# VH-VL binders against q9umr5, part 90

Target 1, 268 residues: q9umr5
Amino acid sequence: SYKPVIVVHGLFDSSYSFRHLLEYINETHPGTVVTVLDLFDGRESLRPLWEQVQGFREAVVPIMAKAPQGVHLICYSQGGLVCRALLSVMDDHNVDSFISLSSPQMGQYGDTDYLKWLFPTSMRSNLYRICYSPWGQEFSICNYWHDPHHDDLYLNASSFLALINGERDHPNATVWRKNFLRVGHLVLIGGPDDGVITPWQSSFFGFYDANETVLEMEEQLVYLRDSFGLKTLLARGAIVRCPMAGISHTAWHSNRTLYETCIEPWLS
Key: E = the ipSAE of ESMFold2; O = the ipSAE of OpenDDE; V2 = 0.75 times the mean of E and O plus 0.25 times the DockQ between their complexes.

## First folded at step 3 (VH-VL)

Design pb10 (framework fv_nofazinlimab)
Fold by ESMFold2-Fast, scan of step 3:
Structure pb10 (fold): chain C 268 residues (1-268), chain A 123 residues (1-123), chain B 112 residues (1-112)
Amino acid sequence: as target 1 above (268 residues)
Amino acid sequence: QVQLVQSGAEVKKPGSSVKVSCKASGGTFSSYAISWVRQAPGQGLEYLGYIIPIFGTANYNEKFKGRVTITADKSTSTAYMELSSLRSEDTAVYYCARVDYTSSGYYHGMDVWGQGTMVTVSS
Amino acid sequence: DVVMTQSPLSLPVTLGQPASISCRSSQSLVYSDGNTYLYWFQQRPGQSPRRLIYKVSNRDSGVPDRFSGSGSGTDFTLKISRVEAEDVGVYYCMQGTHWPYTFGQGTKLEIK
C-alpha cells in the first residue's frame, strides 16, 4: 500500500492544474489516495500566507491522522512555502517526502504578469516600497518578496518568509526547527528555464547577494547557522536536489519525464 | 477620478442590524482597499475595519469584532458594512473611504471619502 | 491601542495669522519599512473628512501650500501659514502604523 499524497497548489491555481500529475501517480502507484486541496483557489491565493497555512493545516490534520504510516506532500510554487510553514508549525506531522516543485524557498526577486495585475506600474526594483508596507504584507506574493538591495527592509517587514527561514528571531523558532526536522526527505525541484521563479536557484535555497550574484544553499547564513535544520537534513542525507532544464513554470506538474525522474522515486 | 457614493440614512431599533453600502465609480475597484470609519454626533473619528476587494479579505477593530461584517461585490463595485446587535451608542455617521496601496504607500490613510450615512438607533 | 493626543482642542485664530496643531502618539509611528504613517485630515462643517497630509509631511494634490506637516517618532505638527475663512473646521491626526488605526480627538479651528 502507498502512502497518501497531499497536493498544495500555487498562485492563481486550482486542483484542475494537477490532472496530469494525478494520472502519472495512478499509472506508477495505482491505489494511492491523492488529495488536491481546493483551498485558496484562484484570486484567494493572494491572501496572506499565514492565513493560508492555518486553512491548509485544518485540512491536512484529518488526512495525516488516518495515515499512521505517513503521508507525502507535493507542493507547487507558492504552495511550497505553505508546506514549509506547515512542517514547522505542526508538532505532530507525519510527512515522509516533502516534494517542492519550483518554489521560491529563499524568496522572489523578478517581474511576473501576476505582479503587473496587482501593481501595474511597478518594476522589481521599486516593488519593495509596496511589499514592505503594512498593506503590502496583506498579499501572499509580498510575503516572500525578497529584494536583495533592501535586505534590512526585508528582514524587518517580512511577516512570513524571514520568520520561517529563521532570518529574523521568533519565540517559536526552536520548536519550528524541531518540527521541520521530522520530515523524512526534502526533495527540491527547479530549473533554469522556469521563467517565473527568480532567481531559479531560490527553489534550492540559493539566492542573490547585494550584487545579484547567486550564492547557493551552503553559502547562506540560514544554512551555516542551521537556523531551521537545512544543515542537519543535508548531513542525514535527507535533502534531494533534482534540477531539470527545459521546463517552464506552468509545466512542472504536467511533465512526464520530470515526474519519473524527480517525483516518482519518493512516493513510497 | 474615484468617487464613493453611500446609501441613505437609516433609523433602526436596538437589537436590529444595519447594512450600509458604498459604491465606487472611476478607477479599478480591485486596485484599492475600502475602510470604514464612524463618527458619533459631535464626537471624533473611530476606525471599524477594512476590506481588500481583490480577494475579499476583511480585518476588524477588536472593539467591533463579532458585530461588524465588511463585504464587497466586485460585479457592482460596491462595499458593504453590516453592524448587528445595534445599541443607542452606535448612533453615528458611517463613512467609507479608499486606501490606495498601489502607489508605494504614498496614498495610505483614506484619500477619497464617501458622503457618509447617518445611522440612528432609537427605541 | 496607540493613543493619539492633539493640542489644543480649540484653536481660535485671527484671519491671515498662522495656526499650529500638535499631535503626539503613545508610541513610535515608524513602521518596519522605515516610513512614518502619520496623516492629517480636515473636516469642514457638515462635510466628510478630507486628507491634507500623508506620511508626516507630504501634501495631497490640490491642498494649498499654506498647509505643512512636520515631525518624527512620536511628535508631529500641522501648520497653516496664513489662515483663510475656508479653513474653519476640525483637524484630525491619524496613525496607520499600528493596528487598530487610531485618530486624535480633533482640533476645532475657529476665526476670532
Scores: ipSAE 0.006, ipTM 0.473, lowest interface PAE 10.2, mean pLDDT 88

Design pb11 (framework fv_nofazinlimab)
Fold by ESMFold2-Fast, scan of step 3:
Structure pb11 (fold): chain C 268 residues (1-268), chain A 123 residues (1-123), chain B 112 residues (1-112)
Amino acid sequence: as target 1 above (268 residues)
Amino acid sequence: QVQLVQSGAEVKKPGSSVKVSCKASGGTFSSYAISWVRQAPGQGLEYLGYIIPIFGTANYNEKFKGRVTITADKSTSTAYMELSSLRSEDTAVYYCAREGFDLTGYPEYFQHWGQGTMVTVSS
Amino acid sequence: DVVMTQSPLSLPVTLGQPASISCRSSQSLVYSDGNTYLYWFQQRPGQSPRRLIYKVSNRDSGVPDRFSGSGSGTDFTLKISRVEAEDVGVYYCMQGTHWPYTFGQGTKLEIK
């Protein structure tokens, strides 16, 4: 008997994107109850991340309540940030494996088709002017926009990512850290050929410094300060890193080799 | 040029509801919010709420919570403000105003306003 | 809610003379991005409000340079260096830093 799996999709996405993932799970772990949450689909994925966290929280509570042995989360792209916040705000989650599938855990600093559609003449270098306003923070994309050339603005203006990463103080930070630390495994997946997540190392808690040189997780202040428990989880042996080359952003949930290597081992 | 055009004046009985429209046109905006502000005769300005039409996301001033609903029809670039359970104190000119950023990211907060819609609530 | 207090509420001024309007907020208007979302609007009789100043001191396009905004934190001022007949109307400050957005009670500028 396998623990239930809850799937959270990404930006401009829906449950349909995970049909191959469900096939793989059914082949290797027959009988697994897999729930792909049909919330904040398509354009609704642009809603503020705290609003999405509340909606997904309401959906996962009954699933977790019915699974006393625990559940697994598979959270894709932007959905990985939703799941980060869920694990922090839920005092009673019973998540064993949190599988983060190419999610911008330290933020995003790159031009994407989604941003170009919404802001066609804006460059990544000037998007901070939009994103770090109160109005800009009503967009999910802006909730994890992390301009390394305006880090002070990111730290002060981010209503979501800077708070869940403990980069800016919050009254609930201690409780959020305690809750997050209950996770059994933090499985980080990503790769250099993603083409969307910039820098791709953001999926592994690495990020640009002011010179756009990538510093890995162990060099980040959030890790060194153990702001939400990364250092504690790593010391416990609970962090799994699974980078894979040759996979584009929309292929993470439909690549069999990726599934067998990075996801399947954590679904027991 | 950005232009906001509102629907015409309304006379309503107490206890009824009113729905005012605001059609946006022109400009080079990729995204924006439409805010609603009212002004009772001879009085100051009072903020009701806003909507971001591209997402359908609306937020309301707590003072009007439960009575005001702001919606948008993205296909016609039209925002609507509906106020229910009308009282004589709701007699006011209702304005829509655009809040957002141009294509280069420069802020255009409340730079463009509609012409106003007079709503009279009387028995 | 943030309370915006304007003074004076009535401002009779002689044509060609300077005028000054004060706006005080009950809380700091500095947002976490370092910007101060304080606006000044002019409303001429029978017209919609017109934005004069955004982010404390930036004049909107088409606004004469005789208008200037200044201030920081909780204390803000709108100045008109030489009042003209067309300046008659009500002036409002507004904060966009804290939800819900709030306006001052207005200052009616009249030529004596």
Scores: ipSAE 0.055, ipTM 0.605, lowest interface PAE 6.0, mean pLDDT 88

Design pb12 (framework fv_nofazinlimab)
Fold by ESMFold2-Fast, scan of step 3:
Structure pb12 (fold): chain C 268 residues (1-268), chain A 121 residues (1-121), chain B 112 residues (1-112)
Amino acid sequence: as target 1 above (268 residues)
Amino acid sequence: QVQLVQSGAEVKKPGSSVKVSCKASGGTFSSYAISWVRQAPGQGLEYLGYIIPIFGTANYNEKFKGRVTITADKSTSTAYMELSSLRSEDTAVYYCARSGYDEYYYPFDYWGQGTMVTVSS
Amino acid sequence: DVVMTQSPLSLPVTLGQPASISCRSSQSLVYSDGNTYLYWFQQRPGQSPRRLIYKVSNRDSGVPDRFSGSGSGTDFTLKISRVEAEDVGVYYCMQGTHWPYTFGQGTKLEIK
């Protein structure tokens, strides 16, 4: 039989958004137990990411405990960052495939309608003033705001992303790296037509330098220093990169061709 | 003009609850957090908690967790602070104050006029 | 919780003379973004508090230039260069770096 699948949604999202994904899984892997976690839905998705990690952790523990052969994670957008942290803080996870659907793994630096809802007077060039304050770090979207023109502020103020990426030191970094490396496969999915994740290469651990030139994963200090295990996973053959053009941000979980090409092969 | 207008004075018995309102005007309610601070007669200031109205998200000083609830009604631009299981030491003036975002965080740039809550038998 | 200690608690001053209030925190108030979230408030008798200074040394609009804030780390000072009659009241320092926000016990400024 197939390993259970746990789904973690994104910003302003809910379990209902994954109805098409569940239909696809049922068609190709009938009998798969799929649990879409109904936590931090809608506006609650704005809560600090460490709070969300704790809540999702409590929900996934019994699912993993009941599946000795392992589980798969499908984590969408912001949810991919939650799953990054889950894999690091859980010393007993049994995740086989971690499937990251268009998640800003190196952070976000782009104007979006979501930011205008929260901070109507903001522009990407000055959002660092809000996000890197103690107040701003109470919002999930600011936890992964990564301004390439204020990298020193990002490194010092980010309470979440800089820590899980090993860009700033943390007492638990060695344990987090050991835990994350237990994952079977890291499946990275994203594409140039997403329209929300900026730069889109953030979904593949690429990001802007100070001149807003995108440097790919292998050029990042995070990768070169192997801060949480990316270089080790790549050497092990455990990283899968699946870019696809023509898919907007809200369509990653409802595109059949994307599912068949990038997700289906990793659901044992 | 930014203004925070609070409800009138309350006299309560021990063990009851009180709900104080704070109506915001002259600014964007959704762009600000509303905090609650109290001051016992002749004493200093003590922080209770805050609400971010756009999300309905509230956070409380641990000293008051379980007894204090802060809520917001965006349609009326009104925040509420409810304190239950009242004791005589809860007698104080309760203030609401806003925290603007602007370019960066500025706590308590505007304060309400205060609401006197007296707890006596 | 971070303890904020003010001195003196009572400050009698002569009109036109300078006044100085100290505030000490039990922990550093430098946040991870490099900013220090230390504030000064004035409360005149029978009135709500009014913010005078934000982030150690920045004066709010409408606050007279005779008020100035300084300090770093754990040691902060509010200075009034020439005390006026309307300056009578209680002055509070506050930290916003560590949760929960905490206030000093207050300094009562009086004209002698």
Scores: ipSAE 0.007, ipTM 0.508, lowest interface PAE 8.4, mean pLDDT 88

Design pb13 (framework fv_nofazinlimab)
Fold by ESMFold2-Fast, scan of step 3:
Parts: sequence; C-alpha cells; structure tokens
Structure pb13 (fold): chain C 268 residues (1-268), chain A 122 residues (1-122), chain B 112 residues (1-112)
Amino acid sequence: as target 1 above (268 residues)
Amino acid sequence: QVQLVQSGAEVKKPGSSVKVSCKASGGTFSSYAISWVRQAPGQGLEYLGYIIPIFGTANYNEKFKGRVTITADKSTSTAYMELSSLRSEDTAVYYCARVTYEGRDYNYFDYWGQGTMVTVSS
Amino acid sequence: DVVMTQSPLSLPVTLGQPASISCRSSQSLVYSDGNTYLYWFQQRPGQSPRRLIYKVSNRDSGVPDRFSGSGSGTDFTLKISRVEAEDVGVYYCMQGTHWPYTFGQGTKLEIK
C-alpha cells in the first residue's frame, strides 16, 4: 500500500550503491516496490544530461502508469539534476516526494577528492575553459559546472543547468515550471561534510557569488523570480530542508540516522 | 606549431578490427579535443566521434556506437580510433582533427592529420 | 540529426569569375553563447580538408581575401570573388552547434 519508489544514481555510480537504502525502506515500509534504475552506469554517467533525462524518462513512464496513487523519487548526487529535468519535461508525472540526496542543484564549483581522478591536472578555476564549449557540454559534469567567476559564460554556454533553473530563457520554460509544480514535496538533503558537492549549500539551492560568498536559496535570482517554482513551492509548504553534518558524499544512501531523519518521513 | 601525424595505411578482412593512431605535437595535448572523420572513396565527410583527453572519455555518432572506440594516451600525446566488425562499406580515409575549447574562442578542426586509408576487402 | 544541404553540388567556373556556394541547415546553428558554429572547408584532390572559414565569416590565417563567408540562422554562403586555378577541389560546410556534428554533401568546383 506504499507508493513505489524510483531511485536514480549519480556520477560514476550504479544501482549497486543503494543496497543499504533498500534495506532501510524494507524495514520501515515493508512491501514498498523499489526500482533502482540501471541506466547510464559507470562511465555512461558522463553522457549529456539531456540524453540521460530521455533514457530515464522512458524507464519511469511504465512505473508511474502502474501507480495512479503516485510515486516517490530518491535521486542521488548528479541523479538529482536528472530528476529535476524529469519533473519539468513530463506533462503527466505523478511524483509525490522528490527526495534529493546531496545533489548540486545550483551547480558545482570545487576541487574534490572524489573527482580528482577525472581532473588530475585541472584546478577548479580552469575548468570553465573546457566546460563552457559545445565539446564540454557533451559531458554531464560540465552540464552543471557553475563557475561563479565566469557567470556570463555559465549563463550563455550551459546547455542544461542554466536552462532548467530558468537562469537563461527557453521556449518551454512556462510548461517546465507548470510540470515541476505538480510535485508534492521537494525534500532537500545535504551537509557540510559531504566533501564532494561544492559549495555543499548547492544541495539547498544556495551558491557562491563572485566573491565565493555563499548566498542561500532565498537570495538567488532563480528563487526571487520564481523561475521554475521554488518560491511557489516554499509558500505552499512543499519544500523540506534536511541538512546533516558528519556525512561524506558516498554515505548519504547508507546512513541509518540520515534515512530515519530525512527520508523515512516522506515515504507514504 | 601544431601537427597531427597519423599511422599508415591498413588492409583488413571483413569482420576484423583496425586501430588508427593520431600523434599530436606543438600544442598542450590536454587543452584540446581530437575528432575522427572518415571519407569513403569519392564520397563526402562523415563524423565518427571525439575524445577530450582530460576526461579520458569519448562520445560517438550513433551510427557507429558499438563498433567505434576512441582513446587517448596523454603521456605520448596520441589519440586512437578503433573500428571493429569491419565491412566493405567501412573502406575510407580516416582523419583526425583538432578542436580547441579554451575560453569563449572555439576553433573547430583548425588542424587535420594527413589521413589513413583503411581498405576492407575479402 | 541536423541536415546540411549544399547547392550547387557541381560548380564549373571560368578563371577570374566569381563563385558562390550555398549551405542550408535544417535547424538554427546559433549556440546558446551567441556564436554560430558554421565552418567551411576546402579539400584539394588527394589532400586533407583545410579550414577556410570559422564561425560563419572569420577567415583563417593564410586564406586569401577573395574567400568570404556570410549568413545567419540556417542560410549560409561561401563566396570566392575571383576564382583561381588553385581553388579546384571540393568545398564542405559543417555545423558544430548540434550533436552529432554534420557536413554538407560537398560542392565540386571545376575550371571550365
């Protein structure tokens, strides 16, 4: 009798990472149908986010169709951005809770231990040279690279995040906003000890200004202009913010206290 | 000065694979992408895919997915294009070409390799 | 995929006369950064392609002033003001805005 749960993984990840999350759900909500999507695993997670959105869309349609009472999404890291786009492009989604596990919702700008194998000789200050090109935009990580020192390049070159955040105009913006607003609850999870998502407040729609001072969601133009519905969602009580210290990036889906505090209450 | 030097001509049987190299000199290898383009005899240009060396990962034209693999060795500044399950219609000259992607000034295919003739015949 | 259509496919020209090649794309080539990633290449017999024009109208170093590119959106032109014998070859337009990158069919320029 619980709504089905659809899980979307992150960068260089796969469904295998979620075995503990599935154990927790089974303990607290026995009988829940949980589908962890095995698409764009490993290095395939580097494919352009719009391509990933299309693939995941095709996978979720039959699941949503079988659950007229609604579904929940749990979307980890980069997967949270895929889910953002899914909710905007689907005219008929029936998502109740969208649970975003440490996803860079306003973008990424930081050198991290997790990503250093991919960028061994590149400092964060130089990635804009690669990412803000048609070439770079063919790789998922560049689709949400948000250099606060080159915000003009981000706004003009980002083929994904700037569009989905309504930071640059798009013909479908009004429809995307309408569709996103169909969501029941937007549950944002993240924390200062993540070590990968930089700034960690990106998981809560906060981000750096040009001086690398973090401005929270309510100070962002995206929120103030209500570009895709954040202000409207907050006003109707649909945004839940659940920050937790002491959790590293690869532990969000395997920490029992995090699950009980931030995830369990939003699974019906 | 930038120069792209490709490996020599190959003659292959149907069903085999071929691996063509493209060695770059005169520029910072990690600062640009390498594309692969082919041209069948008397025909036009067809895009295969590219690699950005700092990512170590390539992207492919759908037509060739599953058969083409593009790799790069940063230590030797060399990109490779491997095409498997060769058919007679894969007979073509294969070119590598550079793309610079630094800042707002993007230069597509400003330098090309000399081409590698791959002949597939039984 | 974005289809690039060139016209004419065969272009016989008298030495010293002007030549013009059209290239049309099935979709706009303006990228989100405001640039139009439309390129022109020349391929002389037995040689690798050589880029003549980048981003619609910018001439590469070493390319004679008699070559010019123009256009916007979906309609582009390569013009040679006075054709010389060395211009014999096939000319290709290419778009780099949309994946996968695509070329026109090529225009063979021949001296009459």
Scores: ipSAE 0.032, ipTM 0.593, lowest interface PAE 6.8, mean pLDDT 89

Design pb14 (framework fv_nofazinlimab; at its last look DockQ between E and O 0.01; V2 from the best seeds 0.00; counts 0 for: pae O 7.2 > 2, placed apart)
Fold by ESMFold2, look of step 4:
Structure pb14 (fold): chain C 268 residues (1-268), chain A 122 residues (1-122), chain B 112 residues (1-112)
Amino acid sequence: as target 1 above (268 residues)
Amino acid sequence: QVQLVQSGAEVKKPGSSVKVSCKASGGTFSSYAISWVRQAPGQGLEYLGYIIPIFGTANYNEKFKGRVTITADKSTSTAYMELSSLRSEDTAVYYCARDEYYPSSFRGMDVWGQGTMVTVSS
Amino acid sequence: DVVMTQSPLSLPVTLGQPASISCRSSQSLVYSDGNTYLYWFQQRPGQSPRRLIYKVSNRDSGVPDRFSGSGSGTDFTLKISRVEAEDVGVYYCMQGTHWPYTFGQGTKLEIK
């Protein structure tokens, strides 16, 4: 009938946050096995993203093994970065649709309530001093911090985002690209009223240049070099862009119109 | 249920230091912000600073920078506030309070300790 | 520092009647993420403060629904729709948008 769906939550989140999404799937695709992974809940979501990737990998292996026809991923916010890394490191994943639900895929360069909590006198312009240190890289928030004004520090210090983007050479880059390219569809969801993801176009692999002008995905160096497979996926027709206005960051998984428009068609 | 239990009342001489402890039970201590707030007798509330134990560094109200030190011991789930060079105007009840991050609840001091009276007199 | 000004400072209220407390900030409390970090606390006689309302209008668990918060920018209000005897105490607003965080002077609610 329907492929199993695996849900990966975001920063300061838990499996309960997805109760409405579960209801929508059950109503529209009855009989679908949906697993909302409850690893790294709440405050544990601050642990290094590579630790989260390893833990989620261990959780998804038995689910994928039980479903040889494939599975779908719905990955929200920070969880979308976990899922993209998971698709790169798993030689044997069988993911058909990777649904990236308002995820900072090209990084984050914006003030948020959790950054205000952590660094109350800091601004986005000075957070690179913390995040691009060995101590800062031990925290998930800093693993995808992307300061467009300190690209040299980002490229040298990022232990996660620069690696999964292929922006820094490493011995696994070719294998990770091959693994990622086995995905059937990449579904990108986000919108201008999100209020957290900055720039919101990061959810579509857009990002700031040094002047804080947003360059779209096709203008990014990682796309032009096809460093992890975006150009190849777009050429196959495997990238779906589904922007929607009027949705705040915490509402993406509890909006029925968004689900029916952007998610449901990809849950074959 | 999360509880904050503070150390007992202290009587100190001017010029000395006091160290107040705040032990948390329940929840994951390292993810809490532990704030320190004081209330002089018959007066309102004054914010001193806080620590987030997972990061180990504290944020201070500049009024108290140089006299206040806020620390945390993750292994014992205990935060400490030390105030040095005590003056008579430092006589107050000192509260610890925490804020566990939930969506929409960030930075609000949702659980308070019972308070520690510090009296500065000769 | 952001100055938080409460009015009235003393609020005698008849049991069962509504009460309203005003809080005004010297700067906008809207943070760059779009949130407004304005909080209300209650301190009953002889007790530690208790949070009632977070981020302007969100009631904490276990706080009666007769308490409500509203406002925007620099002007905020705490309302009690029907005052009960247990509501006696001092009410503080606090801003958490600008470091350092600051409290209003307090409003003493008493039954007349």
Scores: ipSAE 0.185, ipTM 0.597, lowest interface PAE 4.9, mean pLDDT 89
Fold by ESMFold2-Fast, scan of step 3:
Structure pb14 (fold): chain C 268 residues (1-268), chain A 122 residues (1-122), chain B 112 residues (1-112)
Amino acid sequence: as target 1 above (268 residues)
Amino acid sequence: QVQLVQSGAEVKKPGSSVKVSCKASGGTFSSYAISWVRQAPGQGLEYLGYIIPIFGTANYNEKFKGRVTITADKSTSTAYMELSSLRSEDTAVYYCARDEYYPSSFRGMDVWGQGTMVTVSS
Amino acid sequence: DVVMTQSPLSLPVTLGQPASISCRSSQSLVYSDGNTYLYWFQQRPGQSPRRLIYKVSNRDSGVPDRFSGSGSGTDFTLKISRVEAEDVGVYYCMQGTHWPYTFGQGTKLEIK
């Protein structure tokens, strides 16, 4: 009776991170077939996002084919960007609810401990030198690095996010928009205490301007131009925004209140 | 299975340099960071630094900055730790160990090399 | 630097009895992502360290069920429910939350 759920993990993550989420779904929607995709786990999550999209596409096709009534996607962190691209490149997806758990939908620009670990001599202000090179674009994290002080470089060099968001022209943009618009609901989840996704409003299509002032989705050119369908989805009543304070980045998939408030209502 | 194999024991004079190697076998070297840890005889563990071969980035414990250099050769799947201006206090077993790239998925030092004894004596 | 303090430093245990090692950090080990990067290592005589526990309570593959980790913030415990002869060695806690990464002094477990 319940539609199947497909779960896509985030950067340096694996299916094990979702054990609590699976428990919650089993409690509220017993009998739901939940598939947590074991692709691009751990270190492999650094592979270019387009490569990940191809691999996840191959994995979701048979699952969607077995569920003509539709499926739900729950996509965490970087996984939310993979799912954004899946919905655009698949001419035949039957996704009802796309639930995005704290994903940097407009990109990442954060001076975090993660950045210090990966690039000890770099700050967020310097990472554009690495990420906007051809070599840097071979790594997933650089595919959605969005430096608001070097927006020209982001627009010209981003091989993934700028294209998926329609911020730079692409031959497939019209088809990608048509495909994405087939989604039933876009459920956006995130919050100020995440501690990793910067700005946290990126999970809701908000982002920094050149002064690092956050502009919300409705002020973005992507929305105003309706580049991939956000304005159309909002007008259709298909966008759900569910911000919650008090939740750190690795707790989105293991917080019961978050699940009951933001996820459970969209699992038909 | 993944294994880290280190170079053999060395005896060095004060003021010289030593370069210890750590070769990854049975795994994709570029997919992990390599940490270096030392242990003086009968003492505890002390962290020196790490390298992330795929990015060419390294970070050092401030105590050793200026004397320690960690490098990686992706073509041979080998990481190196070079310590210069050796003193008797640098006598220790030096270990390499592999790490995940991010703390959130950090399986910190889950595979260790066998250790390399470096003795600094006059 | 974050100071990691272990107690006891010497732990004589009767074979088959439980053992408990404490580790305290001078600062909270909760990382910005909400994870706590506290690890436990075992070093048997003449061998390299072997990781037993990662992120406070997660047991590594191949580590016996008798080993368990617990704790939060600044106070952590490694427990061995039933000590066996092969458990002789030095146990170290380590924090990976704050740079530079630091180890406790070590606890020497001996069979009495």
Scores: ipSAE 0.308, ipTM 0.723, lowest interface PAE 4.7, mean pLDDT 90
Fold by OpenDDE, look of step 4:
Structure pb14 (fold): chain C 268 residues (1-268), chain A 122 residues (1-122), chain B 112 residues (1-112)
Amino acid sequence: as target 1 above (268 residues)
Amino acid sequence: QVQLVQSGAEVKKPGSSVKVSCKASGGTFSSYAISWVRQAPGQGLEYLGYIIPIFGTANYNEKFKGRVTITADKSTSTAYMELSSLRSEDTAVYYCARDEYYPSSFRGMDVWGQGTMVTVSS
Amino acid sequence: DVVMTQSPLSLPVTLGQPASISCRSSQSLVYSDGNTYLYWFQQRPGQSPRRLIYKVSNRDSGVPDRFSGSGSGTDFTLKISRVEAEDVGVYYCMQGTHWPYTFGQGTKLEIK
């Protein structure tokens, strides 16, 4: 039988958004138990990511317990960060494939429709004033805002991304790294035509330097220092990068070709 | 702003069950956890369990060995605590409290109900 | 279960004088996220408990500045810089780090 699949949605999503994905999985892997976690939907997805991590943890623990053979995670957009943090804090997870579906794994720095909705009067260049405050960090989007021009503020004020990345020292860094490394495969999915994740390479742990030049994963300090295990995972052949062009952000979970190429191979 | 209003006092016989309600107003019920705490006369506070309405599941203090059942109705913003197989030692004021859920723990019970006295006597 | 031990259990205080309550946990209350989920509650006679402090040292809105929380790991303290008549009641510490959550025995603050 196929391993259970757990799906975690993104910002302002619901289980309905994944109806096509469920159809694809059912068709290609009949009998698969797929659970789309309908937590923190809509405006609630703006809650602090650590709160979401705990909520999703409570939901996945029973599923994992009933699946001793392991489970697969499909985590979309913001959900990909939630899942990475989840795997970092869980010392007993049994995740085989962690599929990060167009997630801003190295953070977000760009104007998007999401930002307009959350911060209608704010621009990308000024969001650091809001996001790197205690008030701003109460919003999920600010938990992974990564301003390359205000690195000091990011490192000190980011209450989520900087911690799970190991960019800021904390007493649980070693343990979180150990826990995250329990994953069988890390499948990174994204593409240049996403239109939301900025830069789109963030889905592959790439990101801007101080001059807004995009550097690859292997050039990132988190990789070079192996702060949360990327270097180790790559060395053991556990990282899969699956870029795809021609897919907008809201279509990653509904594209059949994408599913067959980047998702399906890791559900068996 | 947010208020928790509990049901009235109860008098029960040993072996019976009691169900206390806690209605929330002035906030988003589904965004919080509801905790239940009791206090025997002249004694301290004891944590019974909590529910996160969006999850639909509750976590219980094992001390009660399955006698406690916590439920929530999101449509009415009401949480319930049912205690079965009542004994004299269960005589106490039962409190509900709102709690903001944050990593594997609560931010804290910042809003409390007025309490419900449950008396168990033969 | 984590045992929370308060001291003293009875605290007679003269008006205007400071008060201090200790709370000790049987194990560290530092959670994996780095936070310490220690709370202080006040229960005035005939009233429901009221949260004063969350996460060791954060005062809730409306809590007077004369209340302060401190500590780390397993040792915590609630201080009242200048006790007022309205401060009479029982104070409880609670840990929210380890399930099941547990309270201290309570400290009864009275005016001499």
Scores: ipSAE 0.022, ipTM 0.566, lowest interface PAE 7.2, mean pLDDT 92
ESMFold2 (binder alone), look of step 4: mean pLDDT 90; pTM 0.930

